# Ledger of designs, part 38: VHH binders against RCC1 domain-containing protein 1 (RCCD1)

Target 1, 376 residues: RCC1 domain-containing protein 1 (RCCD1), of Homo sapiens (Human) (a6ned2)
Amino acid sequence: MAEERPGAWFGFGFCGFGQELGSGRGRQVHSPSPLRAGVDICRVSASWSYTAFVTRGGRLELSGSASGAAGRCKDAWASEGLLAVLRAGPGPEALLQVWAAESALRGEPLWAQNVVPEAEGEDDPAGEAQAGRLPLLPCARAYVSPRAPFYRPLAPELRARQLELGAEHALLLDAAGQVFSWGGGRHGQLGHGTLEAELEPRLLEALQGLVMAEVAAGGWHSVCVSETGDIYIWGWNESGQLALPTRNLAEDGETVAREATELNEDGSQVKRTGGAEDGAPAPFIAVQPFPALLDLPMGSDAVKASCGSRHTAVVTRTGELYTWGWGKYGQLGHEDTTSLDRPRRVEYFVDKQLQVKAVTCGPWNTYVYAVEKGKS
Key: E = the ipSAE of ESMFold2; O = the ipSAE of ESMFold2 at other seeds; V2 = 0.75 times the mean of E and O plus 0.25 times the DockQ between their complexes.

## First folded at step 20 (VHH; framework vhh_7mjh_2)

Design z1 (from y1 with S58Y; at its last look DockQ between E and O 0.53; V2 from the best seeds 0.00; counts 0 for: pae O 4.3 > 2)
Fold by ESMFold2 at other seeds, look of step 20:
Structure z1 (fold): chain B 376 residues (1-376), chain A 122 residues (1-122)
Amino acid sequence: as target 1 above (376 residues)
Amino acid sequence: EVQLVESGGGLVQPGGSLRLSCAASGFTFDSYAMSWVRQAPGKGLEWIGRIYTGGSTYYNPSLKSLVTISRDNSKNTLYLQMNSLRAEDTATYYCARWDLSEYWGDHPMDVWGQGTTVTVSS
């Protein structure tokens, strides 16, 4: 295979609880900053107040409002109220633990269960890729919910490959490239053309005939990427997180936008906007209940996506990173706190001759893995 | 417009008590969980606790013995009672709004106030 280049993790966006996103004492980082130099991180899972880092050696470390550490960790998934941890056991079984986030890794978990670590009976070294990562369990027969019951069985016929949870909904990618959604739909985030909730996985018929390679779930929006590099996006757009026109990003000349919320004065920059909370009927797209095709500039092909609460990040086949949506904490990585309703390339990585390989968003921040480009 | 305004901060001696208030406007207060956070000088934010619409509370374990959160939905007001204050409790105190979710966990805080400063000094 091709020779791997040296790589590093970078972070930007909200870090007011001391999350590792930069070297300063501010509440937010507006430009990508390198982090965790010399640590071989294989999983980053972020909440708005803390971040979980898992190393290839199995060490779990928490940064921010939670600060514990543990060994024998195979995977971790962070939400604000809940930390899920998959631990290696002495045998072939793994131990799934669910912790209250405020006391994570101290005392007793809220809940624990032995689970099968791989798809049972399938002996394939690449099975980890098909089983996905938390919240999807390695056997692909269940997932972890942040609300009881924590262990949620999936029909084996779904053949799940990836599962992502938003604030109120779930997206499932199966082995054939089909997408299913369920949960709350009040912002169109299920993609079925209605705002109704779905209790069980429902196939997205609008995507029939296409093969999807990646799904991402935001707070109240949804993204998938096809094997040919096309982006489909749906759900809530009040902050421009769909890269569709939004009234809330109107420039100077509107009289409705006095500061609606203020951040702490420590290092924060408050942009003049009241858009998301102004209550006026939008002349643009506020909700997109069906998948919409999104073109990146210059027809770039996408390969990976991740979503925060109200922002979207996409990695292209050539290693560029595009971000859009709500940017008040600097989570778009453009050296400012502006929000966008169109994709914009994060120039930091281009300027530093870095090729982006992975992105994972917390609710209000963004973590990126990038490697050096070849020099000739 | 959605606003949260904290009040009740000031200077207090060690061992003393204060009650902070947070006045909410521009949204249906009864429909949201609320929380308090604080920031000591030169430190990051620290969670204090959360109160749900029905009045049940959940606290940072390290602070539970010192604080009580309550709400008065008829006045759209959130309260933080602090007792047995120590110099370490000197901080700016913020209230914040949480959205409720029926499906997966709690949403991140999206609205918070300007803060009120508490100084605990002999």
Scores: ipSAE 0.259, ipTM 0.671, lowest interface PAE 4.3, mean pLDDT 81
Fold by ESMFold2, look of step 20:
Structure z1 (fold): chain B 376 residues (1-376), chain A 122 residues (1-122)
Amino acid sequence: as target 1 above (376 residues)
Amino acid sequence: EVQLVESGGGLVQPGGSLRLSCAASGFTFDSYAMSWVRQAPGKGLEWIGRIYTGGSTYYNPSLKSLVTISRDNSKNTLYLQMNSLRAEDTATYYCARWDLSEYWGDHPMDVWGQGTTVTVSS
């Protein structure tokens, strides 16, 4: 009936502009540390140089290269150039505001529009989120873009439940658990088996028959998680962000790929760098243009995912956090700056007897919500 | 190998002007937006501004009257012009690369230079 266990947010990775990530060195934090103790944060949205925090009470606060605070805020979404804020108005409609990041919350927004209010509901990082979390608008008929035109309509037939933006593409999860992608595809991040761009939302036919529960978009890669806990991942892999073998990590980390993922038989292996220039022995996957099934160690079921520019984070049903990909700012949370092309559990939370409930990645950092493990 | 190398730093008297350069190599410079950032002694990073592939610029409002960012794609070089320098502008200056798409991206990449030091004194 009430909150079962106290929870806290933790941060790690890049913080060189003074973003709050907990304790650590001046430009980066390698180990998770609690932040904002005693504050009921319901949304964290991070860009490269600043982070937006929204509380249940409606306070928005910026940390890093941007500073300031505002009230009556329901949601916020941060990109490096723009901050989108959803505010309560005097009437039943909400107010969507778009601010230039360099002057966020000071003076006038770049653009503002009244929108139909969403159904009242709390955000629950442990379970399914409310429909219409930014950048998806509460009406689910439009989304906010960090580039003009800021208001982008969606066809009503899509019945959008979740929408995530990568660097050049979009992923949409509909009410039936179907996934659509569109935008730039030059790194295979659309998942249609080609590198062609798509002007309009296109269904991922390779996932037909499966019910997806979550989507996440990275810089140039894509992830979704099924209702049964399976992970499907595709796009760019130059930094190991797909947990598939890369040339760099295979040579440095003694990674040897005998076989690609199970989807290797069904998908094409596309190399974008180097290619057939003999004579290296180890195979590499530079681009994966079809969804690949990814197994976590120990066969754990996934329930949530989030992506930064070149890293991936996944939360399991039992509250473990796995990370992989580019790690040179410490955004993988393993107490080092090592990059990985394989999933690795973030041991901090296990060691502290914490269950991870939510994860949100900025481009080069990671924010995590975790609660104390209860006695059994 | 992807590299960014800053140059043009040094000792400058208050009120002076200085032009910093950032030479890019190992990637297609024309395909990336670029940024300048700085770090004063004992402080965190402060972004200065960004320049997109088409030449559009956006600046930190507190610095907008002092700086101009430009690029020369034929020379793979990014520039920072600073005017009316004060002691507070003493810092190490870095350039950084963004890989912005035609659609939505503004995810800064991991590539930045080792910096060039500007000291404003006397």
Scores: ipSAE 0.290, ipTM 0.687, lowest interface PAE 4.0, mean pLDDT 81
ESMFold2 (binder alone), look of step 20: mean pLDDT 82; pTM 0.825

Design z2 (from y1 with S58Y M109F; at its last look DockQ between E and O 0.63; V2 from the best seeds 0.00; counts 0 for: pae O 6.3 > 2)
Fold by ESMFold2 at other seeds, look of step 20:
Formats: sequence, structure tokens, C-alpha cells
Structure z2 (fold): chain B 376 residues (1-376), chain A 122 residues (1-122)
Amino acid sequence: as target 1 above (376 residues)
Amino acid sequence: EVQLVESGGGLVQPGGSLRLSCAASGFTFDSYAMSWVRQAPGKGLEWIGRIYTGGSTYYNPSLKSLVTISRDNSKNTLYLQMNSLRAEDTATYYCARWDLSEYWGDHPFDVWGQGTTVTVSS
């Protein structure tokens, strides 16, 4: 008889507040560990000290510095100070709530508002719309901010499909596959070639002509994945989170990036990753203010990305997981605390015959959904 | 040079009280939310509570009756008042900063203090 593929969530990295990451009693877990077996989790959203789990049955559960639960939850988005929750209301509208994170969902939220639960209608494209994952509201006309005013309208012309918040910046993916960024830019995380902040969404002109399928925002870096599986990455690289040579890691003989696209525009050049002359120091890149093309080993195609404060995780079309960046809490999943400035496959999933389907990073940890490979 | 320095730890009898201080320097203190966290010997970190820039506080429910967090923005100082102390409250106590900067983001803890040790013994 044919079998359904069982799936499970795994965690690794920082867990010093007791957030569920497998058997980690100390501050960290260095290898993927299964968690919450038998629970049908549809959303994981993690912060530094706690993780929010939402089940398909509408249960929200908190693990870590706060432990609490609530019902009728459709979605949750965690930041260290604030937890946003989208709940089903008694009527046709949903209820958006913002909670102080450590309140553990007890007492009153800091703020609440009824919101329109659907963005689709006869005027919307009928295709593969997936708008409505927090922070983007289901209507795709607003997002929840961790800072008042918590409800932030978006211009209708943006036609948002996905929105991700980093520590100081925002990335928006529109219905046409274009990327916009705004917020703080001091680490090059906006991708416009300057370090200036942007108060309003600004189109990434360097990506024009390409169709992006996924965006991810880290602490101070940014990633997007094209519909053809190419990775573009920019921002801060002091910890190797861009998979470009760092000052402390640049002398590794293994090279994961190839010649980046050179811009024809005036005054702009992208540094290339690679060794210099035999007698010269290896080059390093502290900040990459323009999108850089990143090749995975063996030319693997990416389909999903997620970022923590200083690390990056990518899922390939064939279900492999690659991680790189700061690893001192074990958030790269390689059974050590080594930081990397190049992508490395997380061998645990290959060794266990698992196919990775989703990844979500907290600031200093990583959560992964994987299923067994079928061979019958 | 951003710094947090805890003080006020020491020996105390069960049932006693202590007030811990966290002196902040090198940043605009009243623009940040602050937290207290502790670590008992051989144990993981345990969150105590947080105070926001406007003075609102939130506590670990298991510790709520034991502790009060306050801040004095004019002195750049965070306080933890602890009462009715028990042997199980023996720990190193840390203050930590949240960066709730001008932008919309909520940062992970980015600055920790060195810690101050509290020992509760009879």
C-alpha cells in the first residue's frame, strides 16, 4: 500500500530561553533536532527568545521566554518585543492583534483592529496569489508593523504579494515579481547602491528584467530568489551572511561564488569573489550595496530562502538545505559552531533521507520542515 | 562604546530583598526597551521581564509576585526590585537592551550586561 509522506519540524541554533529546538537544555543546539512530532504545524515564526507555532486547527502556541496558547489563530508573526496575531472573529472580518511578546497572550493586547480577511475578488488576478502571510495582511493593502501605527497602508499600485521585515528594513515582492525596499540602509541592505535610508518603498532597479519569486530579510541583509532559481543577495557581510569573502574567513580555498554580473551603469562596480594574485591577500567584502548573484554548489536551483540576524538559509528545488553566515550558536546546523562565508549543505537531512520543504529563521536559530523521501 | 553594567548583587537571607541596578552608557537610554534575564548555576536563561520606553512592564508569570522592574531615564538606569527571595532565586542577573529604533524594526537583544550575582542562602 502507498504511504503518505510523514513530515516533521526540526530546529537548531540558539535556545537559551528554553524555546523548543529539540533536546537543547543549554543555550544552543548544533544539529537539527525533531520537535513537536504529531502536531500539524502550518506556521513557525521565531524571535530571539521565543517561537510561535500555529497549527492548522487554529491553535497558537508560544515556546521559550513566554509560554502561552490561544485559539482561532490563522497566522502569527513574532518579533522580540511584539507578537502579531491574526485571529478569526465572530463575523466575516478577521481580528488583527498586537501583543507584548512576554505577556504570553494573557490580559489585553496592546492594540487590535478588525481587518478585511480577503484581498481577492473579480478585480484580482486569479492565479497563484499567496498574499496574506503576516506581516502582509490578507488584503495585501497593508502590513502590520512592530511599531505604531501598527496598521500600515500600502499604495494599491504596489500590488504586494509578499512582505518581509528585517531588523531595520522592509522588502516587498509585487505581483509582477519586482522587489521594493525601504527603511534603514546603513549596511547596504536596501540594495540601491547607497547607504541612505528610504522612507518609502523604492524599486530595486538592478533587478529589472528579472522575475523574483521569493524575498527574505535578515537583520541587516537581504535575499531574493528568481523564478528560475537564481539567488540575489546584498547588505551586510561582516559575518559571511552573503556568502562573500569576509575579513576573517576570506582565505578558505573553497569558492562558492562566481563572477557577479557587472553593471554597465556609471560609477558602479560589484566586487567579485575569488582569490587574488598568489602573493596578495584574499579580497573581502564588508558591505554589498547592490544585489549580487550567488551560485550554490553544483549549480543547484533555489526555491525558498530565510534569514536570521546574521545567517542565511536556502532550500533547493530538490529539497536540500544550504546555510551560511554566523554560526556560533549552531544555527547553521553542521554539528559545530563554525561560521561560514560560503554555502554548505546541511548533511543531517541527506543522512536521514529527508527532503526539506520549508525553512524559517529566527534571529539566531533555524526551523525546518522536512518529509521522508519515498522509495517504494 | 555601548555598555550595560549591573550592580547590587550579593548574599541575602531567604525572605530578604535586593534591588539590582543596570547603568547604561553610550546610547540614548530612553529610546530603548530593556529586559532583565537570569541564569541559575548549571541552568539555562530565564526571562524575568521587560520595560518599554513609556514605562509599561511585562513579567514572567512565575516571577511576577517577586519582582518589579523600573527605569529612571534621567539617570540612564534600569532597576530590578526583588522581594521574598528564595534559595532558587540564586543566579547571575543580566540586563539587556532591545533596539526599538526610529524605524519599524524590533531588534534581537543586541547588548548585554556583564551580570551581577545574587546568592540566597540561610
Scores: ipSAE 0.059, ipTM 0.509, lowest interface PAE 6.3, mean pLDDT 81
Fold by ESMFold2, look of step 20:
Order: C-alpha cells, then structure tokens, then sequence
Structure z2 (fold): chain B 376 residues (1-376), chain A 122 residues (1-122)
C-alpha cells in the first residue's frame, strides 16, 4: 500500500539551544544522530537557534530556542528572527503567515496574507520536486522575505521553480534551468564577476547553455547542480565552503603544491599568489566571483545540494553525502570539528548501509534524510 | 578586531538586581542587532532577548517580566537589566552580535563574547 522504504532523519552540528539533533547537554553533535523516529517529516527548516519540522499530516513543531506547534501547515521556512508558515485556509487559497520566531506560534502573527494558489497549467508528471516550496510561494509569482515587505513579487517572465535565500542574496532557478541572482554581492556570491549588488534578478551568463536542476544559497556563497550532475560553486571561501583552497588551511593544514592552477576573479587560471614574508605561500582563493566547476571524489554525480552559513553539503546520485567548509560545530558530520576545503564523504551513512535522499542545512548544522539500502 | 566583552557579573542575593554590560569594538555597533543568551551550569543555552538597530526589543516569554535589554549606540554598549533575581538565574551570560542583513536570509550569531558569570546565592 505505502511503498516508501524505511527512512529516517539525522542531524549533526550545532544544537546548543536544545535543537533536536543530539544529546541535550552539549552544544554540538559531530556524527549523524537519528531523530524523531516514527514521525513522517516532509520538511525540515533550520535556523541558528531553532528548527521547524513539518509532517505530512500538517503538524508544525519547533525545537530549540523556540517551542511551539501548529496544525494545518503545508510548509515552513525558518530564519533566526522570523518563521514563515504556509497553512491551509478555509477556502482554496493558502494562508501565508509570518511569526516572530520567539512567539512560539502564540497570539497573532506579525503579518498574514492569503496567497494565490498553484499556477494553472504547470504539470509535474510523477511526484518529482515541485515549484512553490518556501520561500518561493506556491504561485511561483512571489516569495516570502524575512524582512518587510514580507511578500515580494517576482516578474512572471522569470518562471521561477526554486528560490533560495542566503544571508544577503537570492538565487532563483527558472523552468528552463537558468539561474538568476540578486541582492548583496560583496563576497562574489552573485556570480557575475563583480562585487556589486543587484536590485533585480540578473541572469548568470556564465552558466548559459547549461541546464541547472538545483540551487542552494549559503551565508555568502552559492551552489548549483546541473541536470548532468556537475556542481558549480561561487562566493566566499574564508572557511573552505567552496571546496577551494583557503588561506587558513593552505597555511596550516595542507602541503603546498608546486604547480597549482586555480580560477581567479576574472575566471582565468592561476598558479600562485604572492607571499607574506618573502616566501612562496600555498595558493588560496578567498573569493570566487564566477561559477567554478567542482569535481567530487571518484567522479560522482551530484543531485542535491544545501548550504549553511559557511558549509556545503551535496548528495550524489548513488546516495552518498559529501560535506565541506566550516566544521567547528561538527556540521560536516565527520566525528570531529575539522574544517575542510575539499569534499569529504560522510562515512556514517556508508557504514550504516544507508542511502541519503535529502539534505537541508541550517546555518551551523545539517539535517539528512536517508533510507535503508534494499536487500532484495 | 571584532570583540564583545561582557562585564558586571558576580554574586548577588536573591531578590536583588544586576545590570550587565557588553562593550563592543571593531565594528559599527549601531548597524547590528544584539542578543543576550545565558547558560546555567550543566544546562543548554537559553535565549534571553534581542534588540534591533531601531531599539525594538523581543524577549523570551518566560523571562520577559524579569529582564530589560537596552543599548547605548554612543558608547557601543549593550545592557541587560535583571530584577528580582533568584537562584535559577545563576548562569554565564553572553552577549552576541546578530547580523540581520537588510536583504534576507538566516543570520546566525556570528560573534559572541566569553561571558560573565552571575551567581545568585545566600
């Protein structure tokens, strides 16, 4: 009847406010820990201090610095100061609510509006990912912002199917697989080769001719995954979140390459930067303002990505999870607090014979849905 | 360098009042929201409240009657006034910078101090 393989959600990284992803006394979990056994969770949305869980039955529950529950919820999107909730209304329209995160869903929302129903004529043949997950509204004609005005229209010509918000920027994936970015650009997170901000969605021309299937936005970096499984990544790399050499790891934790080539701000290859003290320091990239192609170990194809504030997680087509970037809260899932500027497989899922199906990052933690590998 | 330094902790009797300070340096203080967070011995973090750049405050509902957060942008200082203290308020108190970003997105506490310890005992 229900043919879903047994699956569970796992969490790791920061949990100092009591977010459900580990032991209640510590501030962090360094290895994936199963959570909420027996609960059919369809959405996890995490901020720094709390996590929102939405079940397929429409129950919303908050864990961490915010506690509360609500029914009739279709979707939720958490930011540290604001929680957006999409609820079933009395009529055919849904009700978008914006709550102060600390309100525990009590009293009145800060703002609410009936929202336009799903766009007519857009068909998803067979249960694949669909447009309209928050912050993108179901109509795909607007998105919810954590800052007023909370309802932000999008030009219909954009034909959005996915939208992700970073700390200062937005990424939009359209129906044709093109990527647009706008907002702050001071760390190269817009991917246009400059550090200038953009008020309106601007097409990433460097990706034209490629068909993208996923976007992810971190604090100040950006990722997209092509339909063929290639990863493109750009923005800030201070913590290794681009899987490109960082100053800290190049100076402290890696052997200096004799002949190194890296992309620079104009997209050309680079060999080595100048040294601080008459030396030949290891090469590093602090900012990558153009999309850079990233190869996973063993040539694996990517299918999903998610970003936290300073880390990146990618799911492969074969169900493996790779993480990299800032790891000081254990959000990389490698049983340590090491930061990485290269992709590393999270061995827990391999060791447990699990296939990873979904990943969603909070700012300093990581949530993963995985299923048991079939035995028959 | 960006720094937050808490002060004003110490021993206080039950029923007393205490004012904690958080001195900020190395950044434009009035461009950031600020928060207070505490951790009792052996317990997890507990959010106390937040003050936005415009002075609006939001508090943990369980603590709202006991605390007041204020800021003095001319002195780059965040304050926490606590009244009617009880033993359960014994904790290390941290201030934290919260970058709201005027665009969008989730904003973790990206800088926080080493904390100041408050002990309520007699």
Amino acid sequence: as target 1 above (376 residues)
Amino acid sequence: EVQLVESGGGLVQPGGSLRLSCAASGFTFDSYAMSWVRQAPGKGLEWIGRIYTGGSTYYNPSLKSLVTISRDNSKNTLYLQMNSLRAEDTATYYCARWDLSEYWGDHPFDVWGQGTTVTVSS
Scores: ipSAE 0.155, ipTM 0.598, lowest interface PAE 5.3, mean pLDDT 81
ESMFold2 (binder alone), look of step 20: mean pLDDT 82; pTM 0.816

Design z3 (from y3 with D106E; at its last look DockQ between E and O 0.68; V2 from the best seeds 0.00; counts 0 for: pae E 3.3 > 2)
Fold by ESMFold2 at other seeds, look of step 20:
Structure z3 (fold): chain B 376 residues (1-376), chain A 122 residues (1-122)
Amino acid sequence: as target 1 above (376 residues)
Amino acid sequence: EVQLVESGGGLVQPGGSLRLSCAASGFTFDSYAMSWVRQAPGKGLEWIGRIYTGGSTYYNPSLKSLVTISRDNSKNTLYLQMNSLRAEDTATYYCARWDLSEYYGEHPMDVWGQGTTVTVSS
């Protein structure tokens, strides 16, 4: 017997181009509010100026600076200049399209190619395990890039399960739970202890022996979550997106020094806060080029993560949402525009007795799927 | 300090023309793509177009016939030429910086100007 879930999507953060984030017509939303979609949304992919919504029935809808729609859509992935769309074909093949975002899905795509999905038995004998979402292609042997050439092959021995693109880098999770990174590394976002770029996928040796279940890539930072619920995070921290102390948040009148120890790791010299007349100098971390273990408040286990340009969101096993980082558009969901260098629970969902099931960040906003908790 | 300062706004008659300027300082201007965005009173932001470091331009299709974006890297200045202005073009006009990556993405909106107001009225 089939059943429908009683869930809803919520949005908060930047919406200045008219993106759906809930009620209001201003430039930003500071507290989660239900979206007015009225449909069964199965994918949200957000960019700075627009958001793509895919329904389970195959409809793609754009909201914000682009407002088009299309049918037969299996998946979509949004970047500011380009929209990737995976459409059903007449046969077993699917059609991958790349559109200029400003076209609003009118006219012709910039590029298109037929693709064939991976056989179900290789992923999961029961067929329940899913190959990754865009930008990883269904065959798991290529991904779509927002820069030509749009089709980027992956070596078959990289048994890719998930691939996430940040602004300058890529993270790949393989079938064994190992993590690879490549691309630009100037902010430590590759996690190899160096700021060098990597042209090809490189294994994160610091995570060897651990089994990762999720990856997320932000503007210049990276996150992964282990099967046991541990969070590993690395890259740029000038906005507090790693949940490590940062100088940039001191300008908001709030500075959190978690430990007085100074950390100097492989080109990541600890900086000192200056200029306070009565305050003691406080250490802060601008760049973390190796994965760092992050503990959530109350000892909670993480199961999902998502990153915006300069913020991080994590869903716990018990359905709580934690956010941190740059918050000046309200994308942290705390009813203010405060930036944070520590994880903070989004109380809206707790207060409404909602269990968070998924989170998807755009660069400056956050979308959340939540369901009602059972009566106790 | 990184700054963008728009100028050239003012009152124009319907059908008129106006050229806006955006002066950049505190960064290597010719290493960044630039964009124009506007906001009419009580409305959301509307993208106008962008210009890449090599001079290639891309425009909002609904505005393409009305606007031209150019840049002068020797003066660190971005320009917006607007023609055949209508009352609906009354807005505050902003310039914005984009740090393009060779790899994948863009770092938009980390620097905005304060805006210059254009009023189209008779």
Scores: ipSAE 0.336, ipTM 0.706, lowest interface PAE 3.1, mean pLDDT 82
Fold by ESMFold2, look of step 20:
Structure z3 (fold): chain B 376 residues (1-376), chain A 122 residues (1-122)
Amino acid sequence: as target 1 above (376 residues)
Amino acid sequence: EVQLVESGGGLVQPGGSLRLSCAASGFTFDSYAMSWVRQAPGKGLEWIGRIYTGGSTYYNPSLKSLVTISRDNSKNTLYLQMNSLRAEDTATYYCARWDLSEYYGEHPMDVWGQGTTVTVSS
């Protein structure tokens, strides 16, 4: 009999094509604002110019450069040129479709295949489904790619439960909590201590002995979260997306820069700029090719992570949201366009007595699900 | 400083043609894909097309018959040729830099210019 109100989604960052990110405010929204109140959304997937919203009732809606709707949708995954949709059929089989994004779901898909739903994964501790979502197919034997060939097989021995695609690489989380990476590696985003590309899934040996619960992939960086709430992060840091010192902050007070490149004992690339008369310029980290442990303020445990092209967002067990990295479009949610190389709490949710439950980033924007504190 | 400067906008009559230019500086132009985007008054942004480092082009299907994108790497300049202009082509036109991926995704529009305005009217 008690009245339960569902949580609400909030958005911030780039919306120049008319994507729903709170109230329309030109090309950017700099602070979180509620959207789609009262709608039971279970998936948000955003690209640069449009966002796909999926409800638990099976409605898919597109907002931005493409607008359209479809029914009987179980999942969707958006890239700028292509939209993957998993739809329910009249029987037990599901239909995987790939659409040109500009079609807005009108006409025929570019490609389609029937798939049989086999096993579903377990829910995460926060109640949101994690394993088996696109781009990983329900059978965990393949994933959908935004570039042909769209269907990409996976060896069954990998026992995949989650797969995330960054701009140039893939991260796979297996049933035992091990992480594999492959694809482009030129910015250290594969986590193997080299900048070499990998054509096939390669195990991250640096994480052995740890059980990972979640992975996230960004433009050229990678994040995983352990079952105990620790954050490991690696890849490119020119915009501060790893929460490690950046060149811009390290160059304060230099007059003439002469760059020297060194490696830390953990394999990360350390660069120093010249110009200090005492010979000890401030260090910065451009590339981190091995996983680095990241501590949040006050030692908070992480439960969720998501990455955009150059920013990172993390949800804590107690419902705070931290963001860092490139902020030029307002995608960090701090009421400005400042970039950060350290985690900063998004105060809006604390000030509104909201608990953040989920986050999903597009390349230049951020979508957040939150509920009121104290609800039962 | 990384900079993109559009030029060549102005008033044209319906049915006319116009070529816009985008001068690039402060980065290695040859290493980046480039794009044109426009915004009509009161409307959202509309992607026009993209040109890759090797010269291949890809266009918004609704605009493909009206536009041609080219680049001159020796002059660090991107061009947009527009033909048979209509009133609905009135907009501010922007050029943008893209760091495109050969694998899975893209790094769209990390730098863009201030725009040049095209007005199509009698």
Scores: ipSAE 0.340, ipTM 0.703, lowest interface PAE 3.3, mean pLDDT 82
ESMFold2 (binder alone), look of step 20: mean pLDDT 83; pTM 0.837

